# VH-VL binders against Rho GTPase-activating protein gacT (gacT): the designs that were tried, part 17

Target 1, 189 residues: Rho GTPase-activating protein gacT (gacT), of Dictyostelium discoideum (Social amoeba) (q54nl0r163to351)
Amino acid sequence: VPLTQVPCRAGSNVPIIIEKLIDHIERTSLNSEGLFRIPGVDLTINQYIKLFDNGEDVDVSPIEPYTAAGLLKRFFRDLPVFVPQSINKRVVSLFIDEEGKKKPVDMEILSNLRVLVHQLPTVHFEVMQELTNLLGKLMSRSDQNKMTISNIAICLVPTLNCVPAIVTYSIQMHDFFYNEVFPQHHLYY

## First folded at step 4 (VH-VL)

Design ua01 (framework fv_utomilumab)
Fold by ESMFold2-Fast, scan of step 4:
Structure ua01 (fold): chain C 189 residues (1-189), chain A 121 residues (1-121), chain B 108 residues (1-108)
Amino acid sequence: as target 1 above (189 residues)
Amino acid sequence: EVQLVQSGAEVKKPGESLRISCKGSGYSFTSYWISWVRQMPGKGLEWMGKIYPGDSDTNYSPSFQGQVTISADKSISTAYLQWSSLKASDTAMYYCARDFGSGYLYYFDYWGQGTLVTVSS
Amino acid sequence: SYELTQPPSVSVSPGQTASITCSGDKLGDYYAHWYQQKPGQSPVLVIYQDSKRPSGIPERFSGSNSGNTATLTISGTQAMDEADYYCQAWDESTYGVVFGGGTKLTVL
């Protein structure tokens, strides 16, 4: 199903399934080694997907870490489109020159990337914001969970089917991409 | 030198199970998606689905979801395509192909030699 | 579902330019890729990302993609270029790959 057709709470642009899973993972799972890399229980994931598809008020509290992460991955994998290819194509043009070589990254390129991220449909933008916020918290605990930015990118970028730079810069420079006002703190590149 | 080497031709009867393989070499097997593509005799190419061997994440074409199982064993750099019960309509050449797996690069740079599966009688 | 349309066949004389088209709604907003398949052989990538040529593919092969139509162009066509050609793009409606129906190129 398209992301814009997935049920949200009144007044929210974030699907209930994403809201519940992100909240649960943040509360219970961020110290789990290899989160998003180590597979969950497929049978349990299938059962929970059916509960959400039936419009049930799903209690996610009993879901163990790897299965909760696997369920969230399944949700994104099953989306017809998360980042439109037209936006992906334009992002590639920011970072890759006519001959296929990487351009040096500077604030002009990152500002143009921010403009493209803001061109995502409202639901897609807010979902990207919430997901990359969670992933930034996961990354901040990489000493315990072993999920560095590289490991996160390897596990999730192919599932999200988007240019890696969209996800990695959203994680590393979250305030720059998703706040109305740029932070006064040092930016990472 | 990147290579994808597929298992040999199979001749089967309807209702039999089958698993065919695709072994990668010359690259980091866990860093690239492997796709399966069907070509029925005299027909065009049909994408069936893909697997990321690093974590066994799978995506299926809606037409093939539930009809086949794609799996991988990263310890031996091998991906698999499996049928629980073959039909005569499964008669085809099956290719594996290496895939970048990203919306901005989504193409197949290396292909296996193909596995011919014949299901008759 | 998203469909890519190719002519079933194209014929060209040796040394002339062959053009093979691939049509789909707003195809120029997506990358088009092209594969060559000779009888009894696996497909071979000849053009990726609309216009880029892999190492080992002759300069005679070029590509473009604009509006609704991607085009594979083979200049100075040779007998060895006889093959089926398939275009491929991303199908956002099915979250997967779509291939064109294929074009048989005949060099007379």
Scores: ipSAE 0.006, ipTM 0.533, lowest interface PAE 10.3, mean pLDDT 87

Design ua02 (framework fv_utomilumab)
Fold by ESMFold2-Fast, scan of step 4:
Structure ua02 (fold): chain C 189 residues (1-189), chain A 120 residues (1-120), chain B 108 residues (1-108)
Amino acid sequence: as target 1 above (189 residues)
Amino acid sequence: EVQLVQSGAEVKKPGESLRISCKGSGYSFTSYWISWVRQMPGKGLEWMGKIYPGDSDTNYSPSFQGQVTISADKSISTAYLQWSSLKASDTAMYYCARFGSGYLYYFDYWGQGTLVTVSS
Amino acid sequence: SYELTQPPSVSVSPGQTASITCSGDKLGDYYAHWYQQKPGQSPVLVIYQDSKRPSGIPERFSGSNSGNTATLTISGTQAMDEADYYCQAWDESTYGVVFGGGTKLTVL
């Protein structure tokens, strides 16, 4: 099902399944070692997907951390398109030159990335905002959960089916990409 | 080494059912989409649909939705293409192929093909 | 439904440059990939992501993609390059891929 056709609450652009899972994970799971890396219980994930697909008012509170993270990953993996290929292609061109060499990353490139992120359809933009906000909180607890930016990228970016730079810079510079405040710093890469 | 090995050639009559297979080896089978591609005799390549074996999520080309069923058994690293009732117009070479990179959507490895002949 | 158009045939003499085009609405906004198919064989990826070569593909194969047209270029064409060539791109309307109709390259 396309992201724009997934049920949202009145006045919201974020699907109910994402809203409930992100809230649950943020409250209960951010200190879990290897969150998003360690697999959840596949049978349980399948059961919850059916409940959401049937439009049921799903209680996510009993879902254990790895299964909740696995359910959220399943949702993104099943999306036909999260980031359109045209945006992915433009992002690659910001970071890689025509001879295939990496360009030095500076604020001009990051400002251009911000423009491309803002070209995502409204629902996709707000979902990326909510997801990368959660992932930034996970990263901030990496001493306990072992989920550095590199570990998050390895286990989650393939599921999101997009250029890694979209996700990693959104996590590391969340205010810059999703709020109207420009950071003063260049990112480490 | 990554390999996709398909089942052997089939000769069938109209109205018969058929299932052909594509077995992946040398990689994490549950981590890559597998597509089925038809090539009618003397014609070009036609994308039929794809499956993600990790969760059995499927997408079909509108031209093939309802004509075939795509499935996978991750315990034996095998994807399937199935017809409930074959027609003479199903005579073709059928390829399975792996998507190499998710957002790039190109086929990095192809099976050897399964020739299906449907005639009376 | 998104369509990719290729010429049905292209002929070149050995050593000449072959140019095979693939046209689609705003194709340059998406990645084009190219496959070679010889008689009785499976397709083989020769160019991916507009211009990149897989390991084992000779450097005489190159690609470009701009505007509405992607182009596969074979420099110093050899008899062994005689094959059918297919372009392929992502079709966001079907959440799948679309192939061009194929081009038969004849070297003689």
Scores: ipSAE 0.595, ipTM 0.843, lowest interface PAE 1.9, mean pLDDT 91

Design ua03 (framework fv_utomilumab)
Fold by ESMFold2-Fast, scan of step 4:
Structure ua03 (fold): chain C 189 residues (1-189), chain A 122 residues (1-122), chain B 108 residues (1-108)
Amino acid sequence: as target 1 above (189 residues)
Amino acid sequence: EVQLVQSGAEVKKPGESLRISCKGSGYSFTSYWISWVRQMPGKGLEWMGKIYPGDSDTNYSPSFQGQVTISADKSISTAYLQWSSLKASDTAMYYCAREDFGSGYLYYFDYWGQGTLVTVSS
Amino acid sequence: SYELTQPPSVSVSPGQTASITCSGDKLGDYYAHWYQQKPGQSPVLVIYQDSKRPSGIPERFSGSNSGNTATLTISGTQAMDEADYYCQAWDESTYGVVFGGGTKLTVL
């Protein structure tokens, strides 16, 4: 189903399934080694998908870390589109020239990437904001969980079906992309 | 070498059921989408739908939703296209094709099966 | 529904440049891919992502995509290039793919 058709709470643009899973993972799972890399229990993931599909008020608190991460990955893999191809294509053009050579990355390119991220439909934008905020927190604990920016990109970019630069820069420069002020204390390395 | 091998030609009567197959080899079968494409005699290519064999996730063209079922068995690297009740209008060549998306912005068919001819007549 | 329009046929003499167009609303915002199909054979990818060639496809094949129109260009056209050519793009309304109606290339 399209992301815009997934149930949200009144007054929210973020789907309930994403809200519950991100909150749960953030509270319980950020120190788990290889989170998003190590598979969860497929049967359990299938069962929780059915509960959410039935519109039930799902209690995610008993879900163990790898299965919760796996459920979130399954949700994104099942989306028909997360980042529209038109935006992906324009992002590639920012970083790759007419001959297929990488351009030097400077603040002008990153400012143009920010403009493209803000052209995502509202639901997609807010979901990207929440997801990359979670992933930045995961990355900040890479000493414990072993999930560097590179490992996060390898595990999640194929699942999200978007240009890597959208995700990696959103993680590393989260405040720049999702706030007009760049306060520095939220910049992840 | 990457290869998609499809089942042989079928001759059926209207109302009969049918399942045709597409077996992948030479790559990680669970890492790529498999699409089904119809080509009616003398006509162009029509995308029917696709499956991700790793988790059996499917996506159908609206024209084919409810008309066919796409499935896969990852233990034997095989995708299937199935009809519960064939019609004469189902007479066509059916191709399976591997969909490569890289980081999610490619979305093209890099390898194709040889095709399965399905003839439905009285 | 989203549609891609191709001319039904294009004719060129050997050694001349053939141009096959594919038109769709805002097609330049999306990637166009091109397939060659000879009689009795499966389609073969000849151009992907507007302008890229797969390994084994001659340098005579090139592509572009801007505005509403993608173009497949075959320079120095040879008799072996006779085939039907199909463009393909991503269809936002179905979250899948759409093909053009196909163009028959004849080398006279």
Scores: ipSAE 0.081, ipTM 0.671, lowest interface PAE 6.1, mean pLDDT 88

Design ua04 (framework fv_utomilumab)
Fold by ESMFold2-Fast, scan of step 4:
Structure ua04 (fold): chain C 189 residues (1-189), chain A 119 residues (1-119), chain B 108 residues (1-108)
Amino acid sequence: as target 1 above (189 residues)
Amino acid sequence: EVQLVQSGAEVKKPGESLRISCKGSGYSFTSYWISWVRQMPGKGLEWMGKIYPGDSDTNYSPSFQGQVTISADKSISTAYLQWSSLKASDTAMYYCARGSGYLYYFDYWGQGTLVTVSS
Amino acid sequence: SYELTQPPSVSVSPGQTASITCSGDKLGDYYAHWYQQKPGQSPVLVIYQDSKRPSGIPERFSGSNSGNTATLTISGTQAMDEADYYCQAWDESTYGVVFGGGTKLTVL
């Protein structure tokens, strides 16, 4: 099912399944070592997918950390498209020149990446915003959970099926991409 | 070292069922999409659909939805293409091919399975 | 639905440059890939992501993609290059791929 056709609450652009799982993970799971890397229970993931597909009001509170993360990964994995190829191609061209050489990364390139992120359809943009906000909080607890930006990228970027720079810079510079404010902790302090 | 090996040629009558196979080796089978591509005699390439063997997620071309079933058995690194009832118009060469992430190009191809359907 | 258009045939003399085009609405916004197919053989990837060559593909093969047209260029064309060539792109309307109709390259 296309992301734009997944059920949302009235007044929301974020699918109910994403909203419930992100809220649950944020409350209960951010200190779990290897979150998103260590597999959850496949049988349980399949059962919860069926409940959401049936339009049931799903209680996610009993779901253990690795299974909740696994369910969220499975949702993204099954999307036909999260980031359109046209946007992916344009992102690659920001970082690689016509001769195939890497460009030095500067604020001009990152500002252009921000423009491309904002060209995502509204539902896709808000889902990316919520996901990368969660992943930034996970990264901030890497001393406990061992999920550095590198580990997050290796575990999740293939699942999201998009150019890594979209996800990694959204995580590391979240305010810049989604709130139009440079993160003080990152660059100035 | 990466290889896709397909099952042998088939000669069938209209109305018969058939399942052909594509076995991957030399890579993590569950980590790549497998597509099926049809080529009718003397014609071009037509994408039929794809499967991700890791979770059996499938996607079909509108022209082939309901005409065929794509499945996979990850325990033996094999993808399948199946017809419940063959037609003479199904006579073609069928290729499996490995897909590359969001870029959707096919880096490795099977040798093809020739299916002939005639009375 | 979304279609990629190729000329049905292109003919060149040995040593000349062959140019095979692939046209589709806003094709330059998507990656074009190219496959070579010889009689009785499986397709072989010769160009991916518009202009990149897989290991083992000769340097005389190159590609470009801009606006509505992707182009496969074969410089110093040899008899061994005689084959059918197919372009391919991503079709967002079906969440799958689309192939061009193919171009028969004749080297005489």
Scores: ipSAE 0.255, ipTM 0.729, lowest interface PAE 4.6, mean pLDDT 89

Design ua06 (from u06 with heavy chain T98R E100Y G103W; framework fv_utomilumab)
Fold by ESMFold2-Fast, scan of step 4:
Structure ua06 (fold): chain C 189 residues (1-189), chain A 123 residues (1-123), chain B 108 residues (1-108)
Amino acid sequence: as target 1 above (189 residues)
Amino acid sequence: EVQLVQSGAEVKKPGESLRISCKGSGYSFTSYWISWVRQMPGKGLEWMGKIYPGDSDTNYSPSFQGQVTISADKSISTAYLQWSSLKASDTAMYYCARYYDFWSGYLYYFDYWGQGTLVTVSS
Amino acid sequence: SYELTQPPSVSVSPGQTASITCSGDKLGDYYAHWYQQKPGQSPVLVIYQDSKRPSGIPERFSGSNSGNTATLTISGTQAMDEADYYCQAWDESTYGVVFGGGTKLTVL
């Protein structure tokens, strides 16, 4: 199912499954060692997927941390397209030179990355915002949970099928990408 | 330009200790994972483990956990693979290879390899 | 532990298409990368992220990855393509990488 067709609450662009799992994980699971890295219980994940697919009002409160993280990963893995190929290609060209080497990162590159992130469809943008906000909180507790930015990227970027820089900079500079007023060229167009 | 340069060939006896090296140049050494890969004579590639030099975080293959130590000295941009007591079964070519920096938009492939260090352990 | 399985050998005539497979449980959920190794040399990356070619790798090299199987395809195979080929993917159990056992490509 496309992300735009997944059920949301009235007035929200974030799917109910994502909202419930992120809230649950944030409250119960952020100190769990290897969260998103250590697999959950596949049988339980399959059962919860069926409940959400049937449009049930799902109680996620009994879900164990690794299984909740695994369910969230399964949702993204099954998503046809989270970040369009056209945006991914443009992001790569910001960071990689003609020899295939990494360019030094400066504010011009990051500002251009922000422009590309804001070109995501509204639902995709808000889902990326919520996910990377959660991941930033996970990273802030890496002393307990062992989930450094590198470990988070290794576990989740393949699942999201996007250029790592989108996720890693969104995590580390969250306010810059999602909370600061986006500069407009002019107001009257 | 980016290079990984490994130390020279070693001939050792069982029970001896050994440390081989992999020096990175032409890039930010602390921003890339360095992996060690073993290739026994006539055999395939085996991943041994990796280190992130920026914080010395390490991960080992279960087959190599406790058999070797991977370390790095970021002041000289060098990663190390060390044995406390060599066995004849350690005879192999050892490669270092870097994972591309996740910041630059590529994911977890080995873009640059060292030339290899041949380690021969015989009595 | 996660394992990648490759056929030990594949043989083709010059100009024909070679197909080298790499199978692993749900491999299509992860990126597969491919390396070429000639005798006495370090491995060389020929395909990364399932289907992308590094600069300098000919267009006759292509890749795909879906379900449980990644495939390296070499069209119009040439004598110079004779080598050992290894697939590589991410291994959840070790938080690192796993290599396939390698495939020796023989071009008659």
Scores: ipSAE 0.000, ipTM 0.462, lowest interface PAE 10.9, mean pLDDT 85

Design ua07 (from u06 with heavy chain T98R Y99L; framework fv_utomilumab)
Fold by ESMFold2-Fast, scan of step 4:
Structure ua07 (fold): chain C 189 residues (1-189), chain A 123 residues (1-123), chain B 108 residues (1-108)
Amino acid sequence: as target 1 above (189 residues)
Amino acid sequence: EVQLVQSGAEVKKPGESLRISCKGSGYSFTSYWISWVRQMPGKGLEWMGKIYPGDSDTNYSPSFQGQVTISADKSISTAYLQWSSLKASDTAMYYCARLEDFGSGYLYYFDYWGQGTLVTVSS
Amino acid sequence: SYELTQPPSVSVSPGQTASITCSGDKLGDYYAHWYQQKPGQSPVLVIYQDSKRPSGIPERFSGSNSGNTATLTISGTQAMDEADYYCQAWDESTYGVVFGGGTKLTVL
């Protein structure tokens, strides 16, 4: 199911399943060693997905940390498109030139990456913002949970099916990508 | 000014344990990876492994996995390289070096190096 | 195991251009960095991200990287440039770095 068709609360662009799982993980699970790396209980994940798909008011409070993280990963893995291929190709072109060679990373490239992130459809942009905000908090607790930026990238970027730079820079420079004011023509309306 | 200051030269016998140190100053010690690099007499540079002092996450070169232990004490901005039992083949200059990646997770180059610690292992 | 290959030695006369190569499979898809090491001293970064110079490094030093080969170029080579030079790249398989074997530059 396309991300834009997933149920949201009135007045919200973030799917209920994402909102509930991110809130639950942020409150209860950020100190869990290997979060998103260690698998959860697959049968439990399947059961909760069916509850959400049926439009039920799901209580996520009893979900164990690894299973909650696994449920969130399953949701993203099953999305048809999270980052459009056209945006992925443009991001690759920022970092690799016509000769197939990587470009030096500087603020010009990062500013252009920010423009491309803001070209995501509104629902996709807000979901990326919420996810990478959570992952930045996970990274800040890496002393406890052992989830450095490298470990987060290894276990999550393949699941999101997008260019790694979108996720890793969004995590490390979250305020730059999501909290600074931009000109209207760079935002999705 | 960014500095990495290493402990002094060591002369040891085979079978002895050893720990050498690398103290960082002039920057946020917990925000940069520290690597250990070996250089055997007359030979080239060999990467041994790295540690992120903020969470003590480590990666080792396969050649050094199980041969040495890399650790850090962030309260005194110091990284360590340790052997449980030295061999004559461990005779080398050991450098610590700070990794810079500009938040990319793949640029990784060494912008600052310690002065080196010479370890000599002989009977 | 990812490997970087450098010639063991390069000789050049004072004032001439020295060229030191570093070869690895698809190295141009990664960044190459270069270090200078003089006898009894620690390595010093002279080129990072293929072609950038740190502050304090003379503009005589330049770099390039494409295909399988990165090159460190020293124009108007001086006696003080005599040193060992090492290339370095990211090794994704170890989540670490790999060094070339080093090149001894002799200014004759």
Scores: ipSAE 0.006, ipTM 0.494, lowest interface PAE 11.5, mean pLDDT 86

Design ua11 (from u06 with heavy chain Y106W; framework fv_utomilumab)
Fold by ESMFold2-Fast, scan of step 4:
Structure ua11 (fold): chain C 189 residues (1-189), chain A 123 residues (1-123), chain B 108 residues (1-108)
Amino acid sequence: as target 1 above (189 residues)
Amino acid sequence: EVQLVQSGAEVKKPGESLRISCKGSGYSFTSYWISWVRQMPGKGLEWMGKIYPGDSDTNYSPSFQGQVTISADKSISTAYLQWSSLKASDTAMYYCATYEDFGSGWLYYFDYWGQGTLVTVSS
Amino acid sequence: SYELTQPPSVSVSPGQTASITCSGDKLGDYYAHWYQQKPGQSPVLVIYQDSKRPSGIPERFSGSNSGNTATLTISGTQAMDEADYYCQAWDESTYGVVFGGGTKLTVL
C-alpha cells in the first residue's frame, strides 16, 4: 500500500502504525543492544501487520523491543516507495561526479540535499522526520545499545530503499533538515 | 558465484495446478529480493512480482495480482511461482532474477537471471 | 499505465554504430537499464544506472538517459551483438518494474 493511503489520525500526516510504534520504541526500547539489527519474531510481526491492515485499534504495549523494531522495519520495506527514485537519483548526483568519484562535502551540497528532502510529498517528509528523530535518539544512546550511525545505516538503509546520505545526514543534522522555521521550502512540492 | 537454477519444462492442460522453482546459491538468499518475469512466445519481458525470502514479503504487478502466488522456502534457498488453475494464456517462458549489491534495492535492475522454465498449457 | 517505447527493429552493417532508443515520459528522472537477449537464452544485463557497464560487458556498449529518452549505443557493432534489446525502468504509477517492448538488432 502507498504511504499516502495508510490510515492516519484526524489532523495528522503520520500513519497510526508509525505513530504507535515510534512512541512505544522511544519509551521502552532505546537501550536494547542491537535494536533494528537483531531480528524480532516473524510470526508475531505477521500477526500485528494483519491487525493493522484490518483497521483494528492495536495495543502495541506488550510488544518486546526487537519485535517492535522488526515490525517498523517490515512496514517500511513493504512500502512501494518511501523515497522516489527521482529524488534518490538527484541525491546521488550531489555526492558523486560523472566519473563515479566522491565529491567533497560542503554546506552547498548539504543545502541542496535539504531542498531535495523537502521535495518529498508531505506525508513522506513528515514520516522521514519522525523516523530520523527516533534514530537520532537511538544513536545518542549508542554507549548502551551499540547502535552507532554506521550500524543504524547498515541495518536500515536497505530497508528504507534510499540513498544512505538522506538518512545519515537527517539523523546527524536533524534540526537543519526538518526545522519548521523555513516553511518556504515546502512550496517546491 | 551467484547462481539461480530453475526447475525443468512443464507441459500442462488448462485447469491444472503447477508450481515452478528457482534455487539460489552463492549469495545471502534471505537478504535480496527475487523477481519473476514472464515472456510469452515471441513477445517481450513482463515483470510479475517479487519476494523477500527473509520474511516472505511479496509485491505483485497489478496485472498478476490474484493470478499467481509467489512464495519462498529459505531453509532450502528456493523461491516458487504457483498457479492454482492454469490457462492457455499462461504459456510462456518464466524467469527468476535477482541483484546482489548492498543498498541497491531502490535501483530495480537484475544482474543475475535463472535459465528459465518453459510452461506450455494446451488441450 | 507507464509505457516504454522502443523501435521494433534496428539494422546496421558490421563495424557501424547502432543506437537503440527507449522513450518514456520524464524517463531521464529515473534510471534506465538495458538487457541483451539471444534466442534460447536468458536476458543479460549490459547497462545499468543509465550508463554503467557490468563486469565482462565490452567497452563498445554505452548508455545515456536524459529528458524523455534513454539510448543504448553499440560502437563497432559485431555479428555477435545481434540480439533483442530491452530497456527497463521503475514505474511510479504501478510501483513496479516496466520493460520496453524490445528491439531486434540485425547486423547485415
Scores: ipSAE 0.646, ipTM 0.843, lowest interface PAE 1.5, mean pLDDT 89

Design ua17 (from u06 with heavy chain T98R Y99P E100Y; framework fv_utomilumab)
Fold by ESMFold2-Fast, scan of step 4:
Structure ua17 (fold): chain C 189 residues (1-189), chain A 123 residues (1-123), chain B 108 residues (1-108)
Amino acid sequence: as target 1 above (189 residues)
Amino acid sequence: EVQLVQSGAEVKKPGESLRISCKGSGYSFTSYWISWVRQMPGKGLEWMGKIYPGDSDTNYSPSFQGQVTISADKSISTAYLQWSSLKASDTAMYYCARPYDFGSGYLYYFDYWGQGTLVTVSS
Amino acid sequence: SYELTQPPSVSVSPGQTASITCSGDKLGDYYAHWYQQKPGQSPVLVIYQDSKRPSGIPERFSGSNSGNTATLTISGTQAMDEADYYCQAWDESTYGVVFGGGTKLTVL
């Protein structure tokens, strides 16, 4: 199912499943060692996916940390598109030249990355904002949970089907990408 | 070296069940999707569906949803394509193929293909 | 559903440049990949990510992709290049891929 067709609350652009799981994880799970790295219980994940797919009002409070993280990962992996290929192609071009060599990273490249992130469709943008906000909080507790930016990237970038730089810079520079003043003109995908 | 090795040719009658296999070696089998692709005699390539062996998550083309079952056994690095009741129209070459990256859809292309399994269904 | 259109056949003389097109709505926004298939054989990746060659593929193979059209170009075409060629792109509606109908290249 496309992200834009997943049920949201009235007035919200964030799917209910994401809202519930992020809130639950943030409240209960951020100190769990290896969160998103250590697998949850696949059978339980499958059962909860079915409950959400049936439109049930799902109580996520009994879900233990690794299974809640695994459920969130399964949701993103199953999306047909989270970051459109057109945006991914443009992001690659910011960091890799036409001969395949890496460009030095500076604030100009990061400002251009911010422009591309803001070209995500509204639902996708707000979901990326909420997800990377959660992941920044996870990273801030890496002394307890062992989830450095590198560990987070290894676990989640393949699941999100996007260029790693989108996720890693959104986590590390969250305010720059999502909270600073940015022109909204001519944004599209 | 990365290899996808498929099971041998099959000759079946309509109504029979069949399961064909695709064994991966030389890479982390649970870290890559495996796709099944059909090619009817003299026709082009048709994507049927895919499986992520790490957790058996599947996606099917709408044309094949309910007509076949894709599964995997990660303990022996093998993916399967299964029919409960074959039809003459299932006569085709079936390929398994591995996408390049670790599951990222934005770079999705097939860098390795199995040798194909010819399935012939006739009375 | 998303469709990729290829000409059914292209003919060239040895040493000439062959161009095989693949058309789809906003195809340039996606990566196009190309496969070569000879009779009785599995498809072989010849171009990926619009313009990149896998190791072992001759330099005479090149690709481009912009707007609605991706193009596979074979310069100095040889008899051994005679094959069916398929383009492929990501299909977001199926969480998988779509293939073009294929182009038969003949070298006369």
Scores: ipSAE 0.052, ipTM 0.654, lowest interface PAE 6.8, mean pLDDT 88

